VHH binders against Flagellar brake protein YcgR (ycgR). Designs and how they scored, part 191

Target 1, 263 residues: Flagellar brake protein YcgR (ycgR), of Thauera aminoaromatica (c4kar8)
Amino acid sequence: MAELSTPSPASPAPLDGGRGDELEKFTLRGARQILQLLQDLITHRGLITAHTGGGHSFMTAVLKVDEERGRVVLDPSPDPQANRRALAAPRLTCVTQLDGIRIQFPLVGLGEGQDKGRPALFAPLPAEMLRLQRREFYRLQVPLAHELSCLLKAEDLARKPVEVSARVIDIGAGGVAVVVPTGAAEFVIGGTLPACRLALPDGEPIELDLEVRNLNRQTQRNGTEQLRVGLRFAALPRAADTRIQRYIFKTERALNAKARGGL

## First folded at step 17 (VHH)

Design LB50 (from AX8 with S57N S59Y; framework vhh_7pa5_2)
Fold by ESMFold2-Fast, scan of step 17:
Structure LB50 (fold): chain B 263 residues (1-263), chain A 121 residues (1-121)
Amino acid sequence: as target 1 above (263 residues)
Amino acid sequence: QVQLVESGGGMVQPGGSLRLSCAASGFPFSSYAMSWVRRAPGKGPEWVSTISDSGGNEYYADSVKGRFTISRDNAKNTLYLQMNSLKPEDTALYYCAREYYEDFGPWFDHWGQGTQVTVSS
């Protein structure tokens, strides 16, 4: 029943976890524009985080653009294991920023070799790059002191109703990301969790329906496992939308004011 | 406008110590995990350490574990890296970086200009 599409060489996975149509207006596909943006990353020595899947990533930078061969040359990781994961990955998701703008692009067909006698990674030029203003896609990192939680109405592996109190780690206009213990409930991408309760610091919990958008099972650096669940607001009343936006605005303002006064 | 300004670098002999500072402004510092990243000539960038938003959790690269200590003062919007038992291979430009979490994982959405650390006899 689940519609599962594995990326092929002709059809790489979406960069945005399935929001491709909504982000098309921010997608650069012109060869000259892509070359210019990569050159800007070189000029500004942009730090790039390359995600190789399975919760793994490494840091890199663009060393040069080889326009004649149609490829980018990248710094390898100082960690040989990270380089092995990268070379084995069907796709890298590269993310960085330039002048406060989020830049995101895929790399497919990564290889290794040398550039001027130094170890280097090589990949074909990306066919597309996302260029997003933070304000349009901003998510507030929720302060731990707010103890923001969402009571999820889910099912266990035996299809019995369970309630899971999940810590909200980020929140935006379109949804939240939460952390739950591994095995606490069954989550299916595209599934709807009805009548969940989002507890904001001020006022009564907001009852809302949440759609599961993504699942990321992470082994933390300290060896503990957790499940990060990305949830979209499926049916958000105007009053709830107003409260969520106010929380985001007030929290940013209050913590920014505290930060500026603390030196 | 997000700004991260590193300081405290310099020249030191092997076995010496330095304390790096990063002054943050233009965002709710206490809501973000913060990291130190370094870059040496001829090498790619290397993650060094991360501290959670509250300061309750710290993570270190194996190459620095036991020698470096990350800390933060949320009242002062300041991130620190105490570096002890410095080695020549610690020579690098050290960046303060703000960690942002997305569905695909964590990444750094802002970083400073860096502060140079040189370990040489």
Scores: ipSAE 0.574, ipTM 0.860, lowest interface PAE 1.9, mean pLDDT 83

Design LB51 (from AX8 with G55S; framework vhh_7pa5_2)
Fold by ESMFold2-Fast, scan of step 17:
Structure LB51 (fold): chain B 263 residues (1-263), chain A 121 residues (1-121)
Amino acid sequence: as target 1 above (263 residues)
Amino acid sequence: QVQLVESGGGMVQPGGSLRLSCAASGFPFSSYAMSWVRRAPGKGPEWVSTISDSSGSESYADSVKGRFTISRDNAKNTLYLQMNSLKPEDTALYYCAREYYEDFGPWFDHWGQGTQVTVSS
């Protein structure tokens, strides 16, 4: 069976998996653009991971694009079970990289057959393809030594305004994840927290409107529960965007320097 | 810039052994799960093995279980694949790949140019 490893549960979750509105500007829907991108994946021998649901995936690649029939031809897995799961799946989520850009697309209506006498998988051309620069999907785990915090303007259980200083645990171009003590405030997925203050090094706090995207309860080593809150930047000023990008770049560079130095 | 450079491939007879290496640079190596992926002539890519971002967790494709061992040296930013009891069907270009986790699951956001392994008499 061609299964990928189980991901680390502590890995930061990017906010690029949210509702489609924010991703629309990165989505290709034109047939010509889709055909060209698929051809680029062939030319660059892209390694594609195809997710079939239920935690299952397999490796594939685009063999050819049949523009006349409106189909894409894919390599099957050497694992027959992976191919059976793929054919039974209502949808495949295909993801790969091209020159550091994340490429993601769905395939629906997968079938099997042969191409030039060899087994192949066939699907109609995807209706859309997502292209994300690393800066759009990357999440930096914030070092504890940086003491990054975000002052959240939220409500308590009685709908009374409260301010909560939350530790920032990861940060990307689209948002932050923070941790707060359980019960410190009420959070509603899709709700907006206005005029929050993000404290980055080397400057004044940045005032931002944040949208709640996800909530996850975490149990600490000492048994204390914390709430992990994923927050999207609802209105990001250019100066704030520049400072966030600079912080991410500088911190990643410093972490890379430590890794090269070695213990 | 992220770079992954594979080495150690070559020609061996069936039953032989090879050790592949992957030199990583441009990122905090110890923070990422790392994988080996192969592509045989005229065939699609096949996932071979993954080692976690610590070094306590390994997984293998059924085709290589018991014969291959993945390992890492975080101090040297190097990934290894020890290949024993090699078979003709192991002939492939072997890629070192960096695993990235998303809500839908893992995928590879970088890989090297590969190192060729040929198993023949």
Scores: ipSAE 0.751, ipTM 0.914, lowest interface PAE 1.0, mean pLDDT 83

Design LB52 (from AX8 with G55E; framework vhh_7pa5_2)
Fold by ESMFold2-Fast, scan of step 17:
Structure LB52 (fold): chain B 263 residues (1-263), chain A 121 residues (1-121)
Amino acid sequence: as target 1 above (263 residues)
Amino acid sequence: QVQLVESGGGMVQPGGSLRLSCAASGFPFSSYAMSWVRRAPGKGPEWVSTISDSEGSESYADSVKGRFTISRDNAKNTLYLQMNSLKPEDTALYYCAREYYEDFGPWFDHWGQGTQVTVSS
């Protein structure tokens, strides 16, 4: 007679791709608060980007909150393919802003139909919504002139070690986003890339362990595909954190000065 | 404080042209990808076009490809949309939007009040 441990049910995917513990303090779960926030998005005609996975997204807006049926009504995309992707997606990640505050919420169980003769998408009300001030989510868009790169230590499709020099497109206190050519390396969400090297303009490269948080395919105007990889800093030393924050501050200050009619 | 102010909208006949402008202030404009989004009467918002930061890559919705051209003047902190061969279906309020990238992909963290474009005979 053997007794097997019952597998724990899988936790729902946390908001913002696995940062659930850090974001709990910014998460709204009260039904009244959620209803009010959705109504505020209607009143302010909020432009919502809905991510359907696989690097795909479309623009939408909240048309109506149906409290009686516990559902939200959304504008469909004018692109039928975007609507098909949305209906096939297990989850939509909806993101917008209200008075400079980032608002993010998941929608599951998406359906289609009509509201007063107008095409519409329907979903149950979200159980949670995230509200973040700019300081909590800010990332510097890296100037191309800085030629910021991160040498990634990853694996190729045959699981052999490979080094990829990736262009850093944004940087924040918690991580970087980089772009690599499609097929340059294999990335697994939750995987760790050890001993990567982040090159800042001033000083020696910073050696970092990076965790893969997300993958998003980008198609350029000319049809070239790139992979955008979101990477979290694992166990960042204080000296490295200070250097990164100093770079962000100096760069934004310099760009702001130029924008104000510098040389 | 981030500000985006659209201008250049108006009434035009089918086949006509308009040039929209967006004056940006309060942030390092050249470091951000910028987009145009529109909202037609009785319809939801539709992404129109994006121009990357200093790299200069452009992308367009299929409905406007070949007719619209997005451009930017970083010295003047201004975004433009040149609209040619306008159709009644282009009638909408046009928003200038600042693109922000997160782990899940791009979204808009600021947009303006919009400028109205009406295409009618």
Scores: ipSAE 0.753, ipTM 0.917, lowest interface PAE 1.0, mean pLDDT 84

Design LB53 (from AX8 with G55D G56S; framework vhh_7pa5_2)
Fold by ESMFold2-Fast, scan of step 17:
Structure LB53 (fold): chain B 263 residues (1-263), chain A 121 residues (1-121)
Amino acid sequence: as target 1 above (263 residues)
Amino acid sequence: QVQLVESGGGMVQPGGSLRLSCAASGFPFSSYAMSWVRRAPGKGPEWVSTISDSDSSESYADSVKGRFTISRDNAKNTLYLQMNSLKPEDTALYYCAREYYEDFGPWFDHWGQGTQVTVSS
């Protein structure tokens, strides 16, 4: 008999497919607007996290905007290795907040030098800056009591397939962050983990393809190393997207009710 | 309204100890990883330590490992930083920060006004 097929039920997750066009309305491209926003970050002493790729980041702040030379001057890390990684990186992703608005911008062509006798990093002014309201970037911090897990299909150091059950620490429309024991598997930024299984508290596990976006190593109180892995949904069927959004909404509502002294 | 209020800073001699506190309100504190970040005079901000939400996993900058201990009391919505064996290099304004994760990694979506720590002879 003939094989029956149903049409695709859903678009990809917003961060995977259609996000670029949506983000355009939140993107500043005018030189004057960019200069004003950078100056606002100086005035408010914004704490900036600069991601250098490979799961590495450092804290910085805007020291100065050099309008005549078309560059931004940044505080270097006190860690020389972090500065070397930053200088070697093809691109920094800088993220901060201003009055609850997420500010994100790329820097390319990072150099080192001095500003008024103190060490400094400098880069050409960004061509664009992103301003997102909280509602556009929100991720739910998953309560430990929910025991939310994701079965990851990855490879070990010998490139052998391994399955790792990872605790989900946050979840949003575009992905999850998980924690795994260090050495449980090898993760490569930009690598795809196919057919992973996300276990929500209600219903069957959701099968997902996940892209590795970020790695952050942590040491537990007992001296055990663990790895935080940021994972993006590569594609998400409508039914899966609906279940994830329902979980996020329900959990946030319950947590907000508890914070206000409710159930 | 999210609020983070730091306290416990002060002046101390090298080798001394201080305990910083951060009172959190306006959000479900136990569901967020929390961090301490510092900014020394004439220097940029430096991440100091993070404690995870409910599992209490800790991480520290190499400059403070073995000397500082981060902890939290979820019943009191309070974050702590126990600072021992203080050095002049620890002189800074110390911020309590709420950690937020995105696809590219962690960043801070809220922080307080800071509490000043001065280590001098």
Scores: ipSAE 0.753, ipTM 0.911, lowest interface PAE 1.0, mean pLDDT 83

Design LB54 (from AX8 with G56S; framework vhh_7pa5_2)
Fold by ESMFold2-Fast, scan of step 17:
Structure LB54 (fold): chain B 263 residues (1-263), chain A 121 residues (1-121)
Amino acid sequence: as target 1 above (263 residues)
Amino acid sequence: QVQLVESGGGMVQPGGSLRLSCAASGFPFSSYAMSWVRRAPGKGPEWVSTISDSGSSESYADSVKGRFTISRDNAKNTLYLQMNSLKPEDTALYYCAREYYEDFGPWFDHWGQGTQVTVSS
C-alpha cells in the first residue's frame, strides 16, 4: 500500500485543502445531486483513493448507494491493516475522477459488515461533494529536463538548521511538491519553512515561506528512502506569484505543443 | 487526449512469470509517477506498485513485495510490471494508472482498460 500523507489525525483535513471560500462554488450539497454522482461512480467503475490520516490511504470503489438507510457501501481493502486504519479514522477523504473531472468527498462514521454475503464498508451519505474541472485544480507536473529545485530551510532531527536542495515534481498556484531523501530534515505537517528559495529558469531564486501540507514516503531500489513533501505558499509576494504563473503557463503550452506533435 | 493501453496478460500456472506493459500517449509521460492497480471479481481495487517519474524510486503493496518489479522506459513512453512467483490470488484485471499529486496526497486521475492475468493449474 502507498502511504499517502494527510493532515495530523488530531486535526480534520478540510476537503478544499484550506481553500474553503474559493471552492464553495464547486461544492455540491443537494441530496439528489450527491446520489446521482455516487451512482455515476458505480456505473463508470471509478477508482477511489481514500485517505485515512497519518499518511495512509487505500483503494476502494462504491458498491452501491442505500438511499433508504442513507448510506454508501464501499469495497474494503484486501489489506486488513488498511481496513483497520480506515475504521479507526475520524474521517476518510475520498478522491477520484469522472470523465476528467475531479471529485472529492468526506466520509464520517465508517463501519464494517456484509453486503450480499461479502465484506463491505459502510458510511453515511456525504453531506457535500467537491466537483472540479481541471482548470480549478491544475498542478503542472514539472519536466525532468527543467531540473527545477527548491532549497528548503529546515531543521534536522537534532533541531539544527539544515539546507536541503529538493527536486520540484509539481507546481501550482498554491504550492509545490518536492522530493528529498528520507532523514535529510524533519518535516511536520502544518510546520512552516521560512525563506526557502525556489529556482526558476529565469531570474534569481524566489524567496518564500512554505507550509508543510503532506508527506509521502517511498523506498528506492538502492535501499534509500525518498520523501515526497507537499508545500503550500504561506507568504507569496505579487512579483513571485507572477513569475510562478508565467513559468506554469509557458511550460504547459510547451508540453501541450509537444503532445500534439506526437499525434 | 490521455491514453493508457495495457498488454501482456494471459494464463499462467502457479510459480510462473508474466511481464505486463502499458503504452502511454497524449501527455508528457516522463513528468508523471505511474502505478499498477488490480481488480479481482468480488474484490475491490488493490494498489500494486508505483514508480517515480524518473524511475529512481519504487514502492510495492505488501502482497507483492519481492515477487513483482515495476520499471519504466521514458524514451518509449512505456510502463512495465515484471511478475514472478505468481499465485492464484494474483488473478485479476491489471490497470495502468497515472498518479496526480494534490495537497492531501497522490491519487490516480487516469487509468486504462486493463489486461487480464489468470493464475491457475
Scores: ipSAE 0.540, ipTM 0.837, lowest interface PAE 1.9, mean pLDDT 83

Design LB55 (from AX8 with G56E; framework vhh_7pa5_2)
Fold by ESMFold2-Fast, scan of step 17:
Structure LB55 (fold): chain B 263 residues (1-263), chain A 121 residues (1-121)
Amino acid sequence: as target 1 above (263 residues)
Amino acid sequence: QVQLVESGGGMVQPGGSLRLSCAASGFPFSSYAMSWVRRAPGKGPEWVSTISDSGESESYADSVKGRFTISRDNAKNTLYLQMNSLKPEDTALYYCAREYYEDFGPWFDHWGQGTQVTVSS
């Protein structure tokens, strides 16, 4: 995965820096809506995973919302080490689900105290909360045996048009992630790659426009360098959307059947 | 459409054993890591155990390590938790949860209604 930047504790905590304005339509910024959503998490006893960085996380839940003081009160972890990591973290990324909807919000300025004589964690109310339907965040890890590819129309370092056949490593309703050899083409975050061709099994390649959302360079254990590129579907035709969703569901079913020793 | 239904809870004396089950439907069960999470009255949720999609790897909270065993039967779409040497502090509502991995890490995108475990003399 490619998170492009880590927010500073001194600034507002953005939800997902690399995804730009695409997430704005799913983002709650109104104080009343934020308060109502937090209250809904209390009512439904939402199981919240709070990520503290460095691969660490703990389970929590919203105990109450202190509207007068503009704070949220959270259950501390039963693990003292997890609480120490949380208090030392510049930012928590909290994620949960409500009625099948993914809910994500940042917490900055976490403190420790008591609520009715019991240990509690306190934080200012988040300035924003993200709500996504499952179809908007789910990604299928593409089986290597499928050899799924996307022909990208891009530019090289000299700004000459090039076509790059990239391996698709994951796919969802909103886009794909591909791997490209380092130096094969130049990519600009927010740039559009027009008339690319996504090759799916059982049909003609799908022609579509792709927007570059994130870039991640890595070195493999064998010393090979490659670029991972996250690409968003732009102006996706409904027929193409249907084919992509059917590929995802069919592949999930095949993986489920294979695990049972079936087809 | 995703459904997780826990069962097997009940009342047991300290030192006793219980086996919890979770029946999964509406998704490719064998493609997801699964977890048990518990919540006692007046306490926050506590992660208990996780098992990988294939069943090849398991992890446990320190409070239950050596006493609890997680397992799964992908042919039956069922998750299990064998609980031995139960203690009063194990009293809680036990949830079956589906783990989903994102770039920031794992989280639970679905859980059931839970099954109550009460450990008392």
Scores: ipSAE 0.667, ipTM 0.887, lowest interface PAE 1.5, mean pLDDT 83

Design LB56 (from AX8 with S54L; framework vhh_7pa5_2)
Fold by ESMFold2-Fast, scan of step 17:
Structure LB56 (fold): chain B 263 residues (1-263), chain A 121 residues (1-121)
Amino acid sequence: as target 1 above (263 residues)
Amino acid sequence: QVQLVESGGGMVQPGGSLRLSCAASGFPFSSYAMSWVRRAPGKGPEWVSTISDLGGSESYADSVKGRFTISRDNAKNTLYLQMNSLKPEDTALYYCAREYYEDFGPWFDHWGQGTQVTVSS
């Protein structure tokens, strides 16, 4: 999958993915807990994805925690361009899992150097780390058979209003990811798409405002380009939230039963 | 509950081939994009390849393009990596990983124990 080629002015990614106080109860700020968690990532050889902004990321891992100097040491990417993007980024959003628990933390002030004679990346210890159980971050990968769609009210390349029916590829408590043909509409990260309509199998379409969170270009096997758009629910009504959660729960249970062969 | 079990690794000479498999269980495999990630001795992890949930799109790291092919069999809940024209620098522990998306982009929420590939004369 191709990523967006033109860089946007990078903004520091928030620890909570923009969910504010909703994630406060899952946030670790104790120095001892942070040090222990980073050490656990070393012990379990955690595969970390570090997001540098603009749709760019690279794989890394914690090499060591230098408590005396108050910094974490990370493996650099084998791709020099990824390392240059990381060093230029105002903030990295690092995400991994430990025993099925999502671990996420920001790194600010990345530098480069050496550890035991090998290249390494260095950053001050994070002041906070997010620790979420699967149920708190889960997104259902939507079955194609459900034909789940969202009618997006966006703008085309000429900034004219356009309605685009987009296939929903995943859905969670906080939003959806959709796929649209490249060029069907123009999306701006942080922009709001008002009065979109999410079609769930049961009942009337849900009218809701969506905020654009991420963009990733994808090329299909047949050469067709598509844009994957991550969208957050803005000010979701209680009734709509209940319907979305019910759909997720029912579908996950049905798919899990099928995967086990327990029809 | 979620399990990913890699197999098919081994020792092979430069220019040889290996086919890796990943048996998935405990989740609806056909609903997730899947990836291969490797970690060479003394180096950090490197993303190798990704395949979409139904196999409609694939992507590869520049280091393996033209030599490796990712595929999946959703009826068997199995992910594959066909590795051709192997080089000594392909020596690594190979992980099967499940891709997940958040506001900031993709990451891996599960991976297996890995299968060792050693390319040497």
Scores: ipSAE 0.688, ipTM 0.898, lowest interface PAE 1.4, mean pLDDT 84

Design LB57 (from AX8 with S54E; framework vhh_7pa5_2)
Fold by ESMFold2-Fast, scan of step 17:
Structure LB57 (fold): chain B 263 residues (1-263), chain A 121 residues (1-121)
Amino acid sequence: as target 1 above (263 residues)
Amino acid sequence: QVQLVESGGGMVQPGGSLRLSCAASGFPFSSYAMSWVRRAPGKGPEWVSTISDEGGSESYADSVKGRFTISRDNAKNTLYLQMNSLKPEDTALYYCAREYYEDFGPWFDHWGQGTQVTVSS
């Protein structure tokens, strides 16, 4: 029997998906706090990366906060296609840093126009802004010498199952970034890759479900292309989470010691 | 303490070349992907190029493909941008930036003060 649909929440889904409840303590929802933080980004000329979906992003900055009209004013991209993608997107994910703190916020209802004779993008004030210190968002850049890999269960161009061994580029509490040769598999943002296997140096591979969050094409100097895929841990047992955190902590400590000449 | 210091900017005529450098300190440079971002007067920032941690892969904005080459020397903790066939529209303050990847994509957690490039005849 078909279930009755419940009304969608008035507010957008929490930032960083499944971590919503844990991230609430780091989320600003007060209008005055949001206005002050946006003004701080103006004062410090913060470089903002705005993600428009489909692996697309552009650089922007806050030009001003129009409190009377409840809007933020942003620099458009010099690339007209990036601006068109942004205007067509249902949501932008904006991320920057301020004094080493990660600042992240959504924008919806983007429009274009001019501000004092300068091209500009306009959006309603965000309903929420996330602030995380390094300890909460840290991602370990995986040393090549570790040869960390993840066996991905994906589909090819014909939607047939394929297994792809992907090199892990970075790893954090919430996921991994991997690289694969262009054309090795089809990846759909929001799609789930079930029963993938993450190989850590200190034990058996960890079996886990991964959600595709972003795609970015990279070109090597020899003309070969590779695809960078951002993957979220969709379901992570406590034992697996502990092993991943242990690997991150030990590797970061070893890299810091090596950089300081502690060998 | 993380520091990124850009240099090598200057004035050049259209069609000319410049090589930018970024001296990195306070972190294990060879463990991070690095990028160049620019900001022209009266305009917003624009991403220019990214290089992977060991230099095996690169990406470029369409506006600079075929003209700019990003490279790095991990033994010297230095990032480079070789800029050829410079155009007036390349006039900007150029920033060196350290990259992080999140589920939604890349972002920058540190950047330098920038080095000014002016292309005019």
Scores: ipSAE 0.667, ipTM 0.872, lowest interface PAE 1.2, mean pLDDT 84

